# Ledger of designs, part 9: VHH binders against o75319

Target 1, 181 residues: o75319
Amino acid sequence: GNHIPERWKDYLPVGQRMPGTRFIAFKVPLQKSFEKKLAPEECFSPLDLFNKIREQNEELGLIIDLTYTQRYYKPEDLPETVPYLKIFTVGHQVPDDETIFKFKHAVNGFLKENKDNDKLIGVHCTHGLNRTGYLICRYLIDVEGVRPDDAIELFNRCRGHCLERQNYIEDLQNGPIRKNW
Short names: E, the ipSAE of ESMFold2; O, the ipSAE of OpenDDE; V2, 0.75 times the mean of E and O plus 0.25 times the DockQ between their complexes.

## First folded at step 23 (VHH; framework vhh_4orz_3)

Design t1 (at its last look DockQ between E and O 0.92; V2 from the best seeds 0.00; counts 0 for: pae E 2.2 > 2)
Fold by OpenDDE, look of step 25:
Structure t1 (fold): chain B 181 residues (1-181), chain A 119 residues (1-119)
Amino acid sequence: as target 1 above (181 residues)
Amino acid sequence: EVQLVESGGGLVQAGGSLRLFCAASGFTFDYYTMAWLRQAPGKRREWVAFITDSGDTRYADSVKDRFTISRDNAKNTVSLQMNSLKPEDTAIYFCARYYEDYEGYFDYWGQGTQVTVSS
């Protein structure tokens, strides 16, 4: 049977919009089959995600799922009006150039197509922290020219949790810029 | 105890084919994404192919359209069909379990099987 991801309960379900960006990070929502293993107040479903986003007076325009499984929820659990993009991203290690490029390309495409609105790009991995934070920060650094420490601080503050993986932090601070095309 | 045992490796001529197998035991197989990785002499271990718990597949660019990863949940096996093999495919091939619930990493590996492609 399905298991609650380790430490999943330890993280806030949804962060805040990152000021000056269209990004919002959240932990993976879990489909109904997981509810039997959770207290009611611990439950965080796709529906709950959208409710929480609305409570912030925001609207999701894209969801980028970085997990390497379909176990947590199905795209069918999302509103039809919100596109869903899977970018398979291995955890614990710094994402490869291809993964980074895919993420950048997706974000840029969204921004190009959504100039007339203020819909958000929702990004999540399992906890919505390390892989999620790295790729968002990588984008801000490489594409928007944000200082690495500023990007990291912004993400951490908005997510309500700090990036935990030292290799991610080190690569963001001191690693090379990745190609944008 | 989690075990992954690779088989099917060997010597093959360029343009030839091999099929690798991985027998898994000691865990709920259908719960996990599985992967094949390879390591050539003097090179880093690199992922070759993934297959998720739902059967979605991903391939490295270097093997795309030549390799096919598949799984049989009833038999707890994952396989790698390798066609149009090239000398640069020469490596030790490893079967690995990917554990997403702990932020996603390869937590178990087999001992590997040698694949040698001659010119």
Scores: ipSAE 0.786, ipTM 0.908, lowest interface PAE 0.6, mean pLDDT 95
Fold by ESMFold2, look of step 23:
Structure t1 (fold): chain B 181 residues (1-181), chain A 119 residues (1-119)
Amino acid sequence: as target 1 above (181 residues)
Amino acid sequence: EVQLVESGGGLVQAGGSLRLFCAASGFTFDYYTMAWLRQAPGKRREWVAFITDSGDTRYADSVKDRFTISRDNAKNTVSLQMNSLKPEDTAIYFCARYYEDYEGYFDYWGQGTQVTVSS
């Protein structure tokens, strides 16, 4: 009886690894109970996520879930070997500094702990696009020194969909660099 | 019709406590993440606390360890226990429903209840 997120079917399930980074973005996987409302080709479960990552010859080392709910899937649906972190990120508005800081802290911690492997950080919100794209780009700009337009272009290309919300794009392009420490 | 009705606000001395209540109606309450936000005079609304459909909670740094959000799904209520109140907690407090299914935003709000913390 769960509702499929609006427009969720319109987005590719999983993007491609962003070259030169440890990021991959995807839309929220939906646990099996949602499949009553989906055609077989529309299904994208936590198991489907890992199969698709494996098909790309990649491996997830962390999943960052930006949603404000636990109804889409349970962390228990993930392999025990993959850490899961929820960072509640309010949509429709530019994420606040606390949220940006938590994201940066999580990424930096992962990179430190995983310097000797090539595992990826999977990031998703509901669609894996607006909130996800903003935080990944914010990280690349603020921490890695990537030019805003280059970060946005890289994300859009690898996700397979362009960032949609103008306020996110404008903040990335014209807003101050956030030094969240 | 979705309705959220806050109560429990008032005037309280610094260091004191208040408990806010939000009565919800017109929707399947236990499906939704619920939140308290506040707006101080001349400032933007800011989130204070939220509680997910599964009961997980999160708090703004400014209120951690002083405020506790809770929900009663049988009564369709959300509560905010506010302890060790400071003058900077003075604001109108709003109960809000969070709709994750459309990119995550607050889609319904109460009218708010005034909390005033005197020095």
Scores: ipSAE 0.481, ipTM 0.758, lowest interface PAE 2.1, mean pLDDT 91
ESMFold2 (binder alone), look of step 23: mean pLDDT 85; pTM 0.860
OpenDDE, look of step 23: ipSAE 0.754; ipTM 0.890
ESMFold2, look of step 25: ipSAE 0.463; ipTM 0.749
ESMFold2 (binder alone), look of step 25: mean pLDDT 85; pTM 0.858

Design t2 (at its last look DockQ between E and O 0.85; V2 from the best seeds 0.00; counts 0 for: pae E 2.1 > 2)
Fold by ESMFold2, look of step 23:
Structure t2 (fold): chain B 181 residues (1-181), chain A 119 residues (1-119)
Amino acid sequence: as target 1 above (181 residues)
Amino acid sequence: EVQLVESGGGLVQAGGSLRLFCAASGFTFDDYTMAWLRQAPGKRREWVALITDSGDTRYAKSVKDRFTISRDNAKNTVSLQMNSLKPEDTAIYFCARYYEDYEGYFDYWGQGTQVTVSS
């Protein structure tokens, strides 16, 4: 079906580039078939995503999709051929080490391949907030050595919404630093 | 009312095989990612296999290449073929629905079916 994700309308479509990083976070874009359930100003399609990134004078070089469905949009719906990676990330619980490793591996690979440009890694889950924020912060903490509170505050500010899930926040603040294999 | 009913569990020797079945009702089955999870004695419940609305599959590392998840949308069923079973696969196995629209979690579970692997 074409059910709008719960509370999806309550979130800003696209955040701002996180200073000092290559990350930008956004909520899941919805293909045109969903628009019958949305007011025109509520629409946020794959095309709208790319237009909003361009309005920020930025360019996406990778999209990491943390959802595990193609119901919302398909990679073929993207207006440009951009590298797309789906990393299944179970929500409501701290992602397992294999998921965290796959995310870190994808980010590190992108940074190495794109060291001569300034393209961004776009990351989204359903709302672009909890799973997205956790994995971005986990990367910044484990790989870049950012303090947990600083990573969380940077993400919250640039996304425009605070991380909501307490178990994620607790794990970021007090959990072990994971190996970067 | 969403219902998930598992069957096919039992006692099997190490190295053997079992096939689990899950009958789903009360929702638009084709729209949902479905999963098998398991809970061994004294352990937390863990997912072992997932199958998306589009038929893509993913497996936990511990069961990869031994377990195969499949779905039949005409019959609203999910199955789990378990081969090369090991004693550590002993657990209650649950069929679950994955609800992406609310941040991705397992929102409905069956009662489970016991799988016991003896050496």
Scores: ipSAE 0.471, ipTM 0.751, lowest interface PAE 2.1, mean pLDDT 91
Fold by OpenDDE, look of step 23:
Structure t2 (fold): chain B 181 residues (1-181), chain A 119 residues (1-119)
Amino acid sequence: as target 1 above (181 residues)
Amino acid sequence: EVQLVESGGGLVQAGGSLRLFCAASGFTFDDYTMAWLRQAPGKRREWVALITDSGDTRYAKSVKDRFTISRDNAKNTVSLQMNSLKPEDTAIYFCARYYEDYEGYFDYWGQGTQVTVSS
């Protein structure tokens, strides 16, 4: 199906690179079949994603998709040169330790293999905000030792929208450090 | 109207097996990730298995390698094969729809079916 995700139009398509990191967050791009339900200016396809990234003078080196569906777009819609990783992540609840670990492992693997470039890790869920923000912040807090409030503020500022889910915010601020390996 | 109807629960001895079924209606079944949840007495409801619209599966650690979730899109059904059942698996089991379009949550579930595993 090509139902437009709720509130999808309310969010900026692509955020800004988070200074000091390789992260950039964006809302889910939608494949061509969704376009008939959108005004031209509302369209945001996989192709549009890459165009917007280039407009920022950046380059994606990895896409991490956190949605729990395959209907929004297909990996085949992406350039072959950019790895695509699916980490199925249930929404509205704090991600479990396995999900957090998978995310951290993927990020660390990417950074290890991409030390010689400045390519970005693109992360998205449906809106590219709550699940995306949590996992990015969780990484910054647990792995990079960033103060929780600083991580959250950095993400919010760069994404252009603030984390909305109180349970995510609370866990980031007061929750325990999760396993890194 | 979205409807989910579970069946197949019952009493079984430890080490036994059960197969749960869920009949779904009222929505485009193929577009949704489906799940089985369970709630034991005095405990919070938890997901035990998920199957995406593409057929990818995920299991809770506690049931991994013992439970198998499957779906039949032609019949709008979801199944949960439960093997090597343990007393701690005793719970009401719910078939649930996962709604990704609203940031992903379980928005509908059935009345549930009781699974009791005796020692």
Scores: ipSAE 0.624, ipTM 0.839, lowest interface PAE 0.8, mean pLDDT 95
ESMFold2 (binder alone), look of step 23: mean pLDDT 85; pTM 0.858

## First folded at step 24 (VHH; framework vhh_4orz_3)

Design u1 (at its last look DockQ between E and O 0.65; V2 from the best seeds 0.00; counts 0 for: pae E 2.9 > 2)
Fold by ESMFold2, look of step 24:
Structure u1 (fold): chain B 181 residues (1-181), chain A 119 residues (1-119)
Amino acid sequence: as target 1 above (181 residues)
Amino acid sequence: EVQLVESGGGLVQAGGSLRLFCAASGFTFDYYTMAWLRQAPGKRREWVALITDSGDTRYAKSVKDRFTISRDNAKNTVSLQMNSLKPEDTAIYFCARYYEDYEGYFDYWGQGTQVTVSS
């Protein structure tokens, strides 16, 4: 079945580029088979994602998918020129060190390969908020030395929704810096 | 009622093989990513292998190329073939359902089956 993710309709499809970074966050795009359960204005397909990025005068150079399913869309629905990476990230709990390491490694690799362009890293989970926000903020804090409150505020403002899970917020604000590069 | 029932655990010599089975009922099985996790004494549960709704697989580094997860959507079963077993693989192994539609978490677990690898 083509079940719409819980509360997915409540979130803006795509955020804005986070200034001073290469990140943009969005909710999971849904392939056309989901459109039967959606009003036209609620649709957000892989094609819609790329159109919205173009409307911002931006270009994606990598998509990091944090979900554990292929049901929402297929990587083959994306342009062949945009690398796609799936990092299985268990939700509802602070991501483990392995997951954080994989995310940091992917971002660092992208930045090295793309130092001579301005392409963005698109990151999504189901809602593009909690898992996505945590890992982006964890990267900014641990790797780029951003203050936790500044990272969280930047993400919230650019995503258009605030991080919701208290355990993520607490870990970002008060947890130890991690050296999982 | 969601039910996950593991079987196939037991005692095996290092270097040996074992196959675990999970029978699933009470839900639309082919919508869900399924997983095997394990818990060694005194440790937290850790994922071992996952298989998505479309059949794509992923393995923890410690078991990659030794373990194979598979699923049969017609029979609502998940299995884990475990080869080249090591004493460090000793644990209770759990079959779990992963619910992505609400931000991704393991929402149901089996009772577990003990795997003991003798040295």
Scores: ipSAE 0.359, ipTM 0.691, lowest interface PAE 2.9, mean pLDDT 90
Fold by OpenDDE, look of step 24:
Structure u1 (fold): chain B 181 residues (1-181), chain A 119 residues (1-119)
Amino acid sequence: as target 1 above (181 residues)
Amino acid sequence: EVQLVESGGGLVQAGGSLRLFCAASGFTFDYYTMAWLRQAPGKRREWVALITDSGDTRYAKSVKDRFTISRDNAKNTVSLQMNSLKPEDTAIYFCARYYEDYEGYFDYWGQGTQVTVSS
């Protein structure tokens, strides 16, 4: 059977909207089959995700899933009204240019199509922290021209947890700008 | 004990083909995404292809449309079909296990098999 991801319980389920952006980060929701391995207060399902977003008076307009597995939940577990995008992203290493580009393209496409609303782009990996934080920050830096330290600080504050991977941080702070096309 | 054993490497002329095999043991094979990595002389190790537990595949840009990764859960094996080989494909190729439950990383790999593509 499936296992609860390591350290998954240590992270806040859902962060806060990043001011000035449409991003919100969260840890991976787990489908019902995982509930038997969790205390009731530890459970975080796709339904719980949407409830928590609603409690913040926000609405998800897109979910970007960066995990490299299909075991945690199914797209069918999500409301039909919310698009789901899978971007398979290898962890622990800085994402490659293709992955970065796919993420940027998805975000830009969403923003173009959703100018008339304030729906959020929900991004998650397993913990909704390192891969998620890197790609969001990379976008803010490369596309929005945000200073790297400001992007990182903003993400960390809103997610409620700080980026942990030094290679990610170093690349964001000192690495080259990635192409946007 | 987790064990990954590669085979199938060798010397081949440019434009030729090779098929690499990996035999896995010591863990629940069908639970894990599997991958092939390679390391050329003087270069960093890089992932070449991945195949998830559900059978989804991804390839590095440099090998896309030339390489095909597959797996047989009944036999605990993962394969890499390499076509249209180029000298730039010369490297040691490693079979690796990808562990998503810990933020997704390659936590085990074999001893590797040498692939040499001559001009």
Scores: ipSAE 0.704, ipTM 0.883, lowest interface PAE 0.7, mean pLDDT 95
ESMFold2 (binder alone), look of step 24: mean pLDDT 85; pTM 0.860

Design u2 (at its last look DockQ between E and O 0.83; V2 from the best seeds 0.00; counts 0 for: pae E 3.7 > 2)
Fold by OpenDDE, look of step 24:
Structure u2 (fold): chain B 181 residues (1-181), chain A 119 residues (1-119)
Amino acid sequence: as target 1 above (181 residues)
Amino acid sequence: EVQLVESGGGLVQAGGSLRLFCAASGFTFDYYTMAWLRQAPGKRREWVALITDEGDTRYAKSVKDRFTISRDNAKNTVSLQMNSLKPEDTAIYFCARYYEDYEGYFDYWGQGTQVTVSS
């Protein structure tokens, strides 16, 4: 059977919108089958995700799922009005150029198509922290020209947790800009 | 005990084909994404192909359209069909288990099988 991801309970379910951006990060919501392994207050389902977003007076316009599994929840668990994009992303290592490009392309496409609203791009991996933080920061740095330390600080503050992986941090701070095309 | 055993490696001429196999045991096979990694002499280990628990696949750019990863959950096996092999494909190939529940990393791999592609 499915297992609760390690340390999943330790992270805030949903962060805050990153000021000046359309990004919001959250940990992976878990489908109903996981509830039997959780205390009621620990549960965080796709439905709970949307409720929490609404509580912040925000609305999701896109969900980008970076996990490299499909067992946590299904796109069918989401409202039909919110598109779901899977970008399979290997953890613990800096994403490759293809993954980075896919992410940038998805974000840019969304922004182009959603100029008339203020809907958010929801991004998550397992914990909504390391892979999620790297790709969001990589976008801010490469596309928006944000200083690396500012991007990292902004993400950490809004997520409520700090990036943990030194290789990610190092690449963001000192690594080369990745191609945007 | 988690065990991954690779087979099918060997010497092949450029343009040739090989099929690698991996037999897995000691864990719930259908729960995990599986992968093939390779390590060429003097180079870092790199992932070549991944296949999720639900059968979705991804390939490194260098092997895309030439390699095909597949799995048989009934037999607890993963395979890698390698076509149009090039000398730069020469490496030790490893079958690996990918563990997403801990932020996703390759937590187990076999002893590897040598693939040598001659010019």
Scores: ipSAE 0.685, ipTM 0.869, lowest interface PAE 0.7, mean pLDDT 95
Fold by ESMFold2, look of step 24:
Parts: sequence; structure tokens; C-alpha cells
Structure u2 (fold): chain B 181 residues (1-181), chain A 119 residues (1-119)
Amino acid sequence: as target 1 above (181 residues)
Amino acid sequence: EVQLVESGGGLVQAGGSLRLFCAASGFTFDYYTMAWLRQAPGKRREWVALITDEGDTRYAKSVKDRFTISRDNAKNTVSLQMNSLKPEDTAIYFCARYYEDYEGYFDYWGQGTQVTVSS
């Protein structure tokens, strides 16, 4: 089915580029079949995503999809010029080390291949908030050496919503530094 | 009422094989990603394998190439073939439903089936 994800309507579709980084976060875009259950102003399709990115004078160079379903949209709904990577990330709990490693590996690979441009890494889960915010902040802390509170504050401001899950916040603030693989 | 009933657990020697089954009822089975999780004594529950509604699979590193998850949407069943078992695989194994629409979590699981791997 075409069930709208819980609380999806409550979140801003797309955040702002996080200054000093190559990240932008957004909620999962929904393919056309979902629009039957949405008011026009509630729609946020893959096309809407790219229009909103262009309105910010930005360009996506990679989309990292943290969900584990093909129900919301298909990679074929994206421009052929934008690489797409799915990294299964279980929610409601701090992502495991394998998931964190896969995310870091993807980001590092992108930065290497895109060192001569300014394209962004778009990251989303279902809401573009908790799983997305955790992994982006984890990267900034572990790889870039950003202070936990600064990473969290930057993400919250640029996403337009604060991280909600206390276990994520606690792990970012007080949890172990993960090795960079 | 969502119901998930696991079976097939037991005692097996290291290096051996075991096949777990999960019978699902009370929901539109072919709409959901399904998974096997396990919980060893004193440890938190961890996922080991999952299979999407379209048949795509993913495995935890610890079981990759040894375990195979499969599903039969006509019979509403999920199976886990477990080969080359190790003592570290000893745990209660749970069949679970994964609910992506609410930030991706396991919202239902059964009572579990015990798997014990001896040396």
C-alpha cells in the first residue's frame, strides 16, 4: 500500500545545507501513487526534492537512503545523473557499528570522488530526522572532530527540527568515539 | 491480532544445521519486511536477517553466508536456514515484523524458539 508514514506530514520536506559540510537532510520523498491521500501543499515527490534543492542553488551528487523498503519511491524516479545508495538502518535504537561504518565509507568515497565540485550528499530516512541526524552527527564527530553539542546544534538548525530520540543524543554526547574505517 | 509463531529450534552440535520457521497471521503479510532477531543470555536483542516484501535480503555480518532467510507469501511463512552453526549462535530466535512507516523498528515478534549450539 500507499499508507503515508506516521507523522511524515509534521516535518519540513528539505532542510538547508549544513555550512562547512557537504550534507543536506530531507524526509523521504513519496512517489505519485501516494498523492491520492495528500493535499497539494503536502506533496513531496522526488521531483519536488530536486526542485527544492535547485531553489537553494545547490546540486545533489549522492542520495543515501536509510530505509529498507522500495515502497516510497524507486531509484528510477531519480535523475540518472545522481547516484543512489541504500544503507539499511534500523530505527528506534542507536545504529550498530556496521551501519555506521557503511555510512562513513560512503561519505568518504563521495568526498574523494567529488573533491573538485560542491555537490551535496542528500541523506534521508523516513522523516529525515532521527536516523539521519544521528549518522550525520556521528560522522562529523568521529571523522571531522566536531564537538558533539556543536554537531547536534548544527544539524537541528539546518534540518529545521530537533533530534527527538534521547538515546541518540546521549550516545552522541557521551558515547564512545567510533574508529574511522 | 498480529501473531508470529516460531518453531524449529533445538540442540545442535557446532558445524551443524538447523531450519527455523515462522507462521504469521492477523495482518497483510506480503506488505511487510520480515526479520529474524536473536537474544543471547545477558545480551540485547539483535537482528540477524531480514527479507523485504519484494524478496531482497540482508544479513548481519556475523551470520552472512551461513544463514539464509526466505519467505512464502502464499503460506504467510518466513524461514531461516542456519548452516555452519557456532556456539556464538546460541540464543532465543524471534520472528519479527519490521514497520518502516514509523521510523523503522520491529513492532511485533513472537515468543521465540531456543537454539543451542554445543561444542
Scores: ipSAE 0.260, ipTM 0.630, lowest interface PAE 3.7, mean pLDDT 90
ESMFold2 (binder alone), look of step 24: mean pLDDT 85; pTM 0.861

## First folded at step 25 (VHH; framework vhh_4orz_3)

Design v1 (at its last look DockQ between E and O 0.81; V2 from the best seeds 0.00; counts 0 for: pae E 2.3 > 2)
Fold by ESMFold2, look of step 25:
Structure v1 (fold): chain B 181 residues (1-181), chain A 119 residues (1-119)
Amino acid sequence: as target 1 above (181 residues)
Amino acid sequence: EVQLVESGGGLVQAGGSLRLFCAASGFTFDYYTMAWLRQAPGKRREWVAFITDSGDTYYADSVKDRFTISRDNAKNTVSLQMNSLKPEDTAIYFCARYYEDYEGYFDYWGQGTQVTVSS
C-alpha cells in the first residue's frame, strides 16, 4: 500500500541550508503513485524536491536516506548525477554508535570529494526532523565541536520545525561525545 | 489482531547452527520491514537483522556473515539462519514489525524464543 506517512502533511517539505554547513534537511519525497491521496498543494515528489532546492540557488551533491523502506520513492527517481546513500536508522530511540559512525563517514567522505564546490548534503528520514536532526546535530557536535544548544537551535531554525523527541534532545545535550573513527 | 510468533530456539554448542522462524498474521505482511532483535540477560534489547518490504537485508556488525535473514511473503514468515554461534549470541530473540510511517519504530513484537549457546 501507498499510505501517507503519519503527520507528513504537517511538515514543511524542505528546510533552508544550515549556514556554515553543507546540510539541508527535508521530509521524504513521495512518488506520483501516492498523489491519489494528496491534494495538489500537498504533493512533494522527488521532482518537487529538486525544484525547491534550485529555487534556493542551491544544488544537491548527495542524498542520505535514513528510512527502512523503499516504498516512498526509488533511487532511479532521482537525477543520475546525484549520489544516493541509505543509512538505516531506527527511530524513536537514540541511534546506535554504528549508525552514527556510518553517517559521519559518509559526510566526511562527501566533504573531501566536494571540497572544490558548494553542493549540499540532503538528509531525510520520514519527516526530516527527529532522526535527521539528531544525526546532523551529532555530527556538528562531535566532528565540528559545535555546542549542543547551538547545533539544536541552528537545525530547528533552518528546518522550520523543532526537534520533538526528548530522548534525542537529552542525549545531544547531556550524553557522551561519540568517537569519530 | 497483529500476531508474531517465534519458534526454533534452543540449546546449541558453540560453533553450531540454529534456524529461527517467525509466523506473522493479522496485517498486510508485504508492506512492512521486519526485524530480528535480541536481549541478553542484563543488557538492553538490540537489533540483529532487518529485511525490507523489497527483500533487502541489513545486519548488525556482530552477526554479519554468520546470520542470514529471509522472508517468505506467500507464507507470511521471517526466518533467521544463525551459523557459527558463539556464547555471546545467547539471548531471547524477538521478531518485530517496523512501522516507518511514523518516524520508524518497532510497533509489534513476538514473545521471543530463547537461544542458548554453550561452550
Scores: ipSAE 0.428, ipTM 0.704, lowest interface PAE 2.3, mean pLDDT 91
Fold by OpenDDE, look of step 25:
Structure v1 (fold): chain B 181 residues (1-181), chain A 119 residues (1-119)
Amino acid sequence: as target 1 above (181 residues)
Amino acid sequence: EVQLVESGGGLVQAGGSLRLFCAASGFTFDYYTMAWLRQAPGKRREWVAFITDSGDTYYADSVKDRFTISRDNAKNTVSLQMNSLKPEDTAIYFCARYYEDYEGYFDYWGQGTQVTVSS
């Protein structure tokens, strides 16, 4: 059967909107079949995700899923009004240029199509931290011109957890800018 | 012990086809996403195709519509059908197990099989 992802319980379910951006990061919601392996207070379903977002007086306009599985939840578990995009991102290693580009392209497309609202781009991997944080920060650095340390600090503060992987941090701080097209 | 063993590689002319196989053992096969990656001489190893535990398939843009990944959970095998092969497809192809539950990484690899596409 399905397992609770390692360390999944250690992370806050949903972060805060990153000020000045449309980003919000969260850990992967788990479908109902996982609830039997969780205490009630540990449960975090797709429904719970949207409830928590509403509690922040926000609305999701896009969900970007960076995982390589659909065991955690199904797109069908989401409201049909919220587009779901899978961008396969291998963990532990710095994403390749293609992955980075795909992420940037998706974000830019969303922003172009959603100029008339303030809906958020929800991004998650398994924990909504390392892969998620890297790609969001990479976007802020490469596209928005944010200083790397500022981007990292902003993400960490809003997510409520700090990026953990040194290779990600090092690449964000000292790595090359990736192409935006 | 986890084992992944690739087979099916070889020399083929441009436009030709090959089918790669990977035999897996030593773990609960149907729980894991499986992948094919390739590494050309002097180039970085790149993912080619993924197939999730649920059977969803994903392809690199460079191989989309030409390659097909599939799995047989009863036989603990994953395969890669490669059609319309190009010289740029020349590489060592690796079968890999992907473990998403630990932040997603390839934790086991085969030894690889050589694919050479001549012009």
Scores: ipSAE 0.657, ipTM 0.869, lowest interface PAE 0.7, mean pLDDT 95
ESMFold2 (binder alone), look of step 25: mean pLDDT 86; pTM 0.869

